# Designs tried in a protein design chat: VH-VL binders against Putative dimethyl sulfoxide reductase iron-sulfur subunit B (dmsB). Part 21

Target 1, 262 residues: Putative dimethyl sulfoxide reductase iron-sulfur subunit B (dmsB), of Halobacterium salinarum (q9hr73)
Amino acid sequence: MTNYGLVIDQERCIGCQSCSLTCKQENNVPMGQFWNRVLTQGGDHVDTPSGDYPEGGDGGTLEMTYQPTACQHCENAPCVKVCPVNATYTRDDGIVEIDYDKCMGCRYCMAACPYNARVFNWDEPEHRPEDGTGDVAERPQGVVEKCTFCSHRVEDGLDPACVVNCPADARIFGDLDDDDSTVSKYIAEYDTHQLLDEKGTDPSTYYINGEMSPGRPWKSKKLESELDDDEAAKAARRRSGSVENGYDVTPHVPAETAGGDD

## First folded at step 4 (VH-VL)

Design j38 (from i09 with heavy chain N52R S100Y E106D Q109D H110Y; framework fv_imsidolimab)
Fold by ESMFold2-Fast, scan of step 4:
Structure j38 (fold): chain C 262 residues (1-262), chain A 121 residues (1-121), chain B 112 residues (1-112)
Amino acid sequence: as target 1 above (262 residues)
Amino acid sequence: QVQLVQSGAEVKKPGASVKVSCKASGYTFTSYYMHWVRQAPRQGLEWMGIIRPSGGSTRLNQKFKDRVTMTRDTSTSTVYMELSSLRSEDTAVYYCARGYKSGWYDYFDYWGQGTLVTVSS
Amino acid sequence: DIVMTQTPLSLSVTPGQPASISCKSSQSLLHSDGKTYLYWYLHKPGQPPQLLIYEVSNRFSGVPDRFSGSGSGTDFTLKISRVEAEDVGVYYCMQSIQLPLTFGGGTKVEIK
């Protein structure tokens, strides 16, 4: 069965925050909250949260890198294990979801998440339809929320909004259980990292760091299979109620939630 | 505590398929990757591929890609490696080995006892 | 593919004497995460392979202190300070910095 995952190429990432802005717009995330944060790491080997590090300057770089961080959609998710009402659960496709009708707001899942990926809605979120998100549902109050891998888009055959609107093409999304998917080819071709791998959560989000393989160019190049991708298929995955190709700036509204005449 | 128990020796004719099993115990089956490695007589160790038991996704050595299939059954904590179109050169001891960390790369910490597959007419 | 070259092909050692095995990779095994993805395994007669050394120089649980690993970049060495009868077997180095994972050709250690 489908098992969704994401590769973030840190060598392509330019820190522009478009992924965070697009996520807020797509999902109507209230002011002061972020489902996706872009973190700054000063050195690739020093700030990497895994294993032993060399002492001194052996092979490292001090050039600034960026680490976009959201819910990792872990296979062995601590947030699922601690939920006393089973509101947080793992879908058959690997997406970790929250059933808002079951969530009691106890926030145990927030404490259990080593990625700080969850937010809590204390009050009714401020909603401004004139800001361009009028057709997107208001965020519920008294519940925990996080990145959904844009399941509402994915269920309609579209890529997540942060993937579509990354100007550096630093994000690759797809089915980890399909060896012919672009995301699987990236994982096979490049050495990838999972955040805090010592915690054993088994994230479905993988990171490509600079100089990942000896002799590789400092900036990752697109795979041959990605370059040969069908242009119509690319356009279909990027569109979400928009007639413009390339960058989808209009939030996707599933057919069953779209407004109609009364 | 950690144990990997493989199926018994097999004798196959050229052109047949063989399916080797590896039953895991003593740890959370879906939290660790599983590799397959073989050793033919008078040859060294050769990596065949890796499977992620949680989702069933695989990464295979290009040499075997058209002939090898790796699967798992989470209800029995068992991984399988099936090799088709067998030739005499596929005579080898086949090992399953647990990946140390939850990731596609890294080292093997525990190995199965090995399964001898003999291909002869 | 990364090519792993192991020397010597075999060693015949008097008990209590030291042994040294070399492993060279066709490209650096140092990753940007600061780890060097080089490992040593021992394949004893009648047993499955077992991990001796992980990440160049770290002894795996239960491995005697007479085993030591060293090296950097493309050149690595496994040393046994005093070879004992139980150390007989074939030693393999392995890289895991990129797929496919590749092994050295092996070094057979024997007691005369």
Scores: ipSAE 0.000, ipTM 0.402, lowest interface PAE 16.0, mean pLDDT 77

Design j39 (from i05 with heavy chain G100S, light chain H31Y S32D S96G I97T Q98E L99W L101Y; framework fv_imsidolimab)
Fold by ESMFold2-Fast, scan of step 4:
Structure j39 (fold): chain C 262 residues (1-262), chain A 121 residues (1-121), chain B 112 residues (1-112)
Amino acid sequence: as target 1 above (262 residues)
Amino acid sequence: QVQLVQSGAEVKKPGASVKVSCKASGYTFTSYYMHWVRQAPRQGLEWMGIINPSGGSTRLNQKFKDRVTMTRDTSTSTVYMELSSLRSEDTAVYYCARGSKWFGELYFDYWGQGTLVTVSS
Amino acid sequence: DIVMTQTPLSLSVTPGQPASISCKSSQSLLYDDGKTYLYWYLHKPGQPPQLLIYEVSNRFSGVPDRFSGSGSGTDFTLKISRVEAEDVGVYYCMQGTEWPYTFGGGTKVEIK
């Protein structure tokens, strides 16, 4: 059975916000809302597309550590437990999703989420991003929303937009239950941690190389499997769908129009 | 124009059930929530629950326990409120009221004319 | 449940005179989004309730400027600067901050 997860390499992450901006374009996220935030180690948002590196003292230099934070897609998700109408649910593939037709806007799930990963969509249509609105699904009003792992892309064999458009290759997505997947190999090769592990939510998002020190390389090495031409070609197809070895910045629109159950 | 038209007055015996309808017109039925509010004689207004006409999901005031059910029919743009195990205290005017799905506009902007339900032996 | 308490129970007002109605909540109505979900409704004889004020101080479309709302946290006031004959009815405050939505007990306004 598929069990999707994400590894974020904090040493590769340069704080450029491409993952946040691409997520907004792919999913038509309203003005003022973020499904995917890039935070500094102190919890502050990064205001510029490129990160500023702090100057070192005593000849040693410490770089800024970034912590991209979105829905963790927890296996023991408190947001699922508190939903009085079962709008928030866990899919068989591990993705935590919201059935917008069932959502009542009570926001209990927002209060229950320790990652601040949920937003309430009350914006008018004119507050939505102007780029990508033509062919991208309109965001429903009066409901809670969050990162979906780009389930509309994943269902068509593509990786999430934030993964494919990360210029630093800091995000690895795949099936955690497949030992041969790239994401599983990263978890096996590196020391991983989960955000707020003490809360017991059991996230499907893992972080590596979160502490920068003078003794560590400033960027982690790519796995040998990532250098394979066949794997690179497969990754490019998963990323773009329409372009074999390039990135397609056009949001993915499924052939079928997804609607409510009525 | 937005209109909410409710079914006519009902007289029921204790222990019976009543089903009140509310037919919406003049707007996109599935784009707004529908609330039910009642007022017993010489009492204040009491919120009973909400239904999302799009998916049919409901959130009910637990004061009524398992006695109230809300449903909808999208083909006729009609919402229903059924109250079972009627008691004399359930004698009231029952209103449907439209609510915005936008959180900043949770007010009830249009109301039905009300349905008087009388519970008497 | 949030308990909403209105005072006074009733007001008899000479036409043209002001009226003031108080509404107190058992807990703060300020929500995490910075909004305060307090509403005022007027229930006239033979009519369904009608919205007057939303989110503490905003007049609904078509509501005369003699109506004003104010307050924060747990204490709210509805004022009518000059009561007219058409203003008779029962006024209700309502909170939308927490499920279940709850109404105040009502304040009856009548002309002397």
Scores: ipSAE 0.006, ipTM 0.492, lowest interface PAE 9.5, mean pLDDT 78

Design j40 (from j38 with heavy chain Y100Q S102W G103Y W104G Y105D D106Y; framework fv_imsidolimab)
Fold by ESMFold2-Fast, scan of step 4:
Structure j40 (fold): chain C 262 residues (1-262), chain A 121 residues (1-121), chain B 112 residues (1-112)
Amino acid sequence: as target 1 above (262 residues)
Amino acid sequence: QVQLVQSGAEVKKPGASVKVSCKASGYTFTSYYMHWVRQAPRQGLEWMGIIRPSGGSTRLNQKFKDRVTMTRDTSTSTVYMELSSLRSEDTAVYYCARGQKWYGDYYFDYWGQGTLVTVSS
Amino acid sequence: DIVMTQTPLSLSVTPGQPASISCKSSQSLLHSDGKTYLYWYLHKPGQPPQLLIYEVSNRFSGVPDRFSGSGSGTDFTLKISRVEAEDVGVYYCMQSIQLPLTFGGGTKVEIK
């Protein structure tokens, strides 16, 4: 019954790339690939050094707006329509997923995606023991991949890694079909923008405050105070299971991949 | 230059309501939050609430929630604060103050001149 | 509500001498984003309040460099290196880490 979606507040986004780096750590995304990109308005990918953040608000003389871009999890997804083996499909909860056992590697879905959100794994990704995870699955070879809304986390009641580890708290995740959810209330209150709305794909990712200067870091405590009397807002607090020093630094390993009884 | 111009002083009886206005100029009215703050005689500053002029949404101090209403008119770049069921302790100078562009940043950079509201029998 | 406590209640300062005002919060104003949500305002006689310092130590536009803010966690200080006649008024600290916004009780600065 649930229909998952994401709101990104571009006024709060400072272009720091934490969402992209966290996604790579959580999902063991290989070198040279990104499931999430932080773009400037106009399409340039922001390349930030470790520990260094880009200056927000002014590109020298003009204001700079950042646009984090990943799979939009479209309701009318062209990638689903073109898949000859139904490997790409839409879940009942709105997440667009890929069944890697069915994927033929034809890449028709990549050509059909107007957001350039898909990558192809030509060679088996290098697994490095020094990554410290040990239990995170190696990415499959010969298939197409993309942002999953961290379905492995969401199925265990946790928000996507890019949501919980955004230092600007510029991301709100939840159920778009629940009018009382925090994500639905933001969509109702703010003027929302969907990427390439004219393409008719009906994205599940919404942007707010996109024409304003990049905002100062957003605070979960301030958000909770602003929504004090809203039970849905309390429920939509970040769920990381291991937030220490403000971040969930450990990739989530579902019970079935940690070595069940079978 | 940024200016916030408030309506003139008012005298009200207990139980009445008062509506104070604040006209903004010198910036994009819908891009900044607006706050209301009051100061009773010989007392400190007290925050009443915040309004987002673009959508009209408000967050009110629980102390005033049942009696205060904040609204705006985008065609005149004006915000309003209405306080009902007035009591003698509501005698105060009421200020509008401009907040920031970003949601969750609540400090004020420019203030109106203040409106004295006197509640007396 | 977060309680903000200012000391002293008042200060009488000879022109050119320094002044120091303390502000204490009942809870830490440091957020997980690394920022501290503490602000200083000046309310001069016959004028509306004006912003002096935002986020502990940043001077607002037009504020003279004789004003400086410092502190961390729950303990904050506003210093005026050499008080001038135009600095007379009531100084307020404010927290903005959570609603409702709360102010200190104020510190009145007067010239001797």
Scores: ipSAE 0.000, ipTM 0.393, lowest interface PAE 15.7, mean pLDDT 76

Design k01 (from b21 with heavy chain N57D; framework fv_bermekimab)
Fold by ESMFold2-Fast, scan of step 4:
Structure k01 (fold): chain C 262 residues (1-262), chain A 122 residues (1-122), chain B 107 residues (1-107)
Amino acid sequence: as target 1 above (262 residues)
Amino acid sequence: QVQLVESGGGVVQPGRSLRLSCTASGFTFSNYGMHWVRQAPGKGLEWVAVISYDGSDKYYAESVKGRFTISRDNSKNILFLQMDSLRLEDTAVYYCARGKYSYGFRDAFDIWGQGTLVTFSS
Amino acid sequence: DIQMTQSPSSVSASVGDRVTITCRASQDISRWLAWYQQKPGKAPKLLIYAASSLQSGVPSRFSGSGSGSDFTLTISSLQPEDFATYYCQQANSFPWTFGGGTKVEHK
């Protein structure tokens, strides 16, 4: 059976926060809340050297590392074990979901999550255009929420919104139990790690480690196995239309069949 | 049949410049990061420089930084090493080498050229 | 920079012998260690990558083991063509660094 997972390539991630903003748009997340946060490490400012980097090194400054962090969709999820009403549960496809009709708002799952990936929806007024999130219907109130891997999208055969709209193509989504999937090939071929591996939660989100200060090797690129002649041509076309970057910006989105509707 | 062929080595005077070339065949050159590795006579291997698959990222050993420039021409399948302000300690056989993991930073060198000698007259 | 200490610097051996060469990294390099064989006047040849993965076309008598900071190359039964110099190389972090080499000589 399908077992959804995500690889985040920290070498490609440019810290632009498009994934966080796209998630808010797609899932109507209230202003002031984020299901996905982009954490930063290193340097006070990219133009100001920090630490003891020797003069004459590459770039002459320490580079920042970015770590997008959301619900890890753990196989051994403490948030599932602690829920007194079984509102938080693991789906057959590996997605950790919350049944909002059962959630009583006790927040025990928030305390149990070592990734701080959950938010609580207090009773808030409906969002308005001046609130920064638009005049759309509110999320359920009095319940806990988190990243769902955009289960509504994946059930329709689409990738999560944060994957599709990452301008750096730093996110790869798919079936971890399919050795031929792009996500499985990335895990097999790159040095990936799970956040807080020592906690034993067994995340379904994997990270390709970023740079090591004071310098770094070149950034990762899309696997050659993911490119056919048509995709290589599409990648070249996209590069011609994009701002020039020092890395491969080829999208990690499956090609849709002609005439596909949504 | 995958192959790397170096050229441009020779006898030079200290302080002068030399440009090495490496021509690739038998694989898609633009998909791989490329390296220069040198070996002084009777000594061990020393990594010199690397260039990413698209030419956007370049890194150098401290001993050559500011003096050597790595570049590539993906349309012609050629890798270059421009060596300026040459010193006696730059005497070595220079090897062109392909990075096995062109999509990452965990490179082993799976294909090597035959090497080209750079030496100095007294 | 990661320092690679390779030992021994030379070893005298006979055909049929089991030969072991060790490589120690100054910090944790996980599995990102490669082994090379170099014969006089020739370019190095990749034998093993990612500590234990045998490169295509390399005889099975060559094997690599280790992780973290301590690594070993083993030749289970030395053949005449194996008399050469061997080098380890770390690929965990920039800059890439090589060990000092081990010369396997006729006894």
Scores: ipSAE 0.000, ipTM 0.407, lowest interface PAE 14.7, mean pLDDT 76

Design k05 (from k01 with heavy chain K100S Y103W R106K; framework fv_bermekimab)
Fold by ESMFold2-Fast, scan of step 4:
Structure k05 (fold): chain C 262 residues (1-262), chain A 122 residues (1-122), chain B 107 residues (1-107)
Amino acid sequence: as target 1 above (262 residues)
Amino acid sequence: QVQLVESGGGVVQPGRSLRLSCTASGFTFSNYGMHWVRQAPGKGLEWVAVISYDGSDKYYAESVKGRFTISRDNSKNILFLQMDSLRLEDTAVYYCARGSYSWGFKDAFDIWGQGTLVTFSS
Amino acid sequence: DIQMTQSPSSVSASVGDRVTITCRASQDISRWLAWYQQKPGKAPKLLIYAASSLQSGVPSRFSGSGSGSDFTLTISSLQPEDFATYYCQQANSFPWTFGGGTKVEHK
C-alpha cells in the first residue's frame, strides 16, 4: 500500500517563500491565506531578528533556520477524530483530505490541529492577479481547507508543486512504505524529526534539523548520467514543473474533471 | 530568560477606551501565537483573544467581540489589546500568555505575564 | 462551549498529605487538558499539559491522569509552597475554557 510522506531538509531551505507562493498558484489559494507558511527560527539566541544579514554584511550571517509548515498529514490525526460529519478523513495512501460537500464549517478540526494548518473560508474567495482562476477549481466558501499534498498532481504521477518548484531542492516526497524510495532512504539515513511529536499525531512530514549528515547523496557531485532512475525522475520533474502543461508557473489541471480539449 | 511584561492597565470610565501592551523577551516572539486571558477580582480565568504568529488570524471571546482588537508588532516583540466601549464587567487583571508557535490550538499556555489591572472609577 | 467543572471548590490539607482534585468536561476532549497553579496576586503557572505531561521545572510530586471527560490532578506529598488555587483548561475545542478552580487551604 502507498503511504505518502514528505521530508523537508532545513539545512537546504533558504527561506525564499517559493513553496508558499507556488502552493497558492497551484491550488488557487485566496488572498490573505496560506496553506504553507515558512517560519523563522532564531537559533540559540532568543529575540533574534527574523531575517538574514547578507553574507559579509554588517552582522554577517545570522544563526537562522527556516521551518516550512503545512498540514503534516498525520497518521493519528486529531482533526479526523473530531469531525462530526466525517468530512475530514484519511485516505488509504495516507493523505488527510476534506470532503467539502460534507464540511459544515464548525471548525472543530482547526481547534484540533496543533500545527495551525487549517484555514476557514468565511467569504467568497478573493484571488491574486497572478493566480489562474479559469482552469483551477475556485475555493469553496464556508468550509475548512488545508494542504492536500497536491493530490490532484500526485494522482497523475507528479510531485506536489512545492516539491517540484523548490529552488533549493529542500523537499523530498514519496512513498514511505517503499524502503527503496528516496523519501524512505532520507528518513532511515538522516536524523529526522516530526513537529510536536509529544502530541502523538504521528505526522507524515519529517524535518532534517539544520545539520548536514555525513554521506548525504545530495551533497555529492554526481553527474546527471550517474543518477539512478528515481533521482533522474525527480530532477526531470524539477526542471519541467509540469509534464502536461510545458510552462513552470501554470497549475496542473487533471484531464478527468475539466480542461479537456476537443 | 523567557518573560512577558504587560503594561497599560489602569482606572477608566465606562464607555472609554484603553490599550494594553505586552513585551516579550527570551524567545522568538514571531514564532508563537499569543493570547489574552483575564481574571475578574475573586473569580476564575476567562480566555479573551488570540492572534496567530504572523498577525493574519484573530479570534475573540463572544463577550468582547466587536469591542476589543488584538494586534502585534513582531519587529518590536510587542502584543497589544485595544479595548473599546469598556463596561464594568470588563474589570479584571489581564494576562498575556504564549500558546503554540502558530495559534495555541491543543497547546497549553506555558508562559504568562505578571498581569495588568483594568478597573473603573465611580 | 465546553464547560469545565472542578471538584471540590476547596480542600483543606496539611503538609505531607496526598491531594487529589478532579475536572470534568461537558464533552469528550481526548487528552487535551492542562493544569495550572495560581498563588494570590500572581499569574497562573503551567503544571501539566496533554492531561499527563509534566511541564519542565515542575516538581515530580505533581501528576495528571485521565482522558475523555474525567481528569485528575494529584499532589503526592503536599509542600508549604503548594497552597494555592488550581485550574484545569481544555484545549480540544475553540474557545478555550477553564474550570472554576480548586483552592488548596491549610487545615
Scores: ipSAE 0.000, ipTM 0.403, lowest interface PAE 16.0, mean pLDDT 77

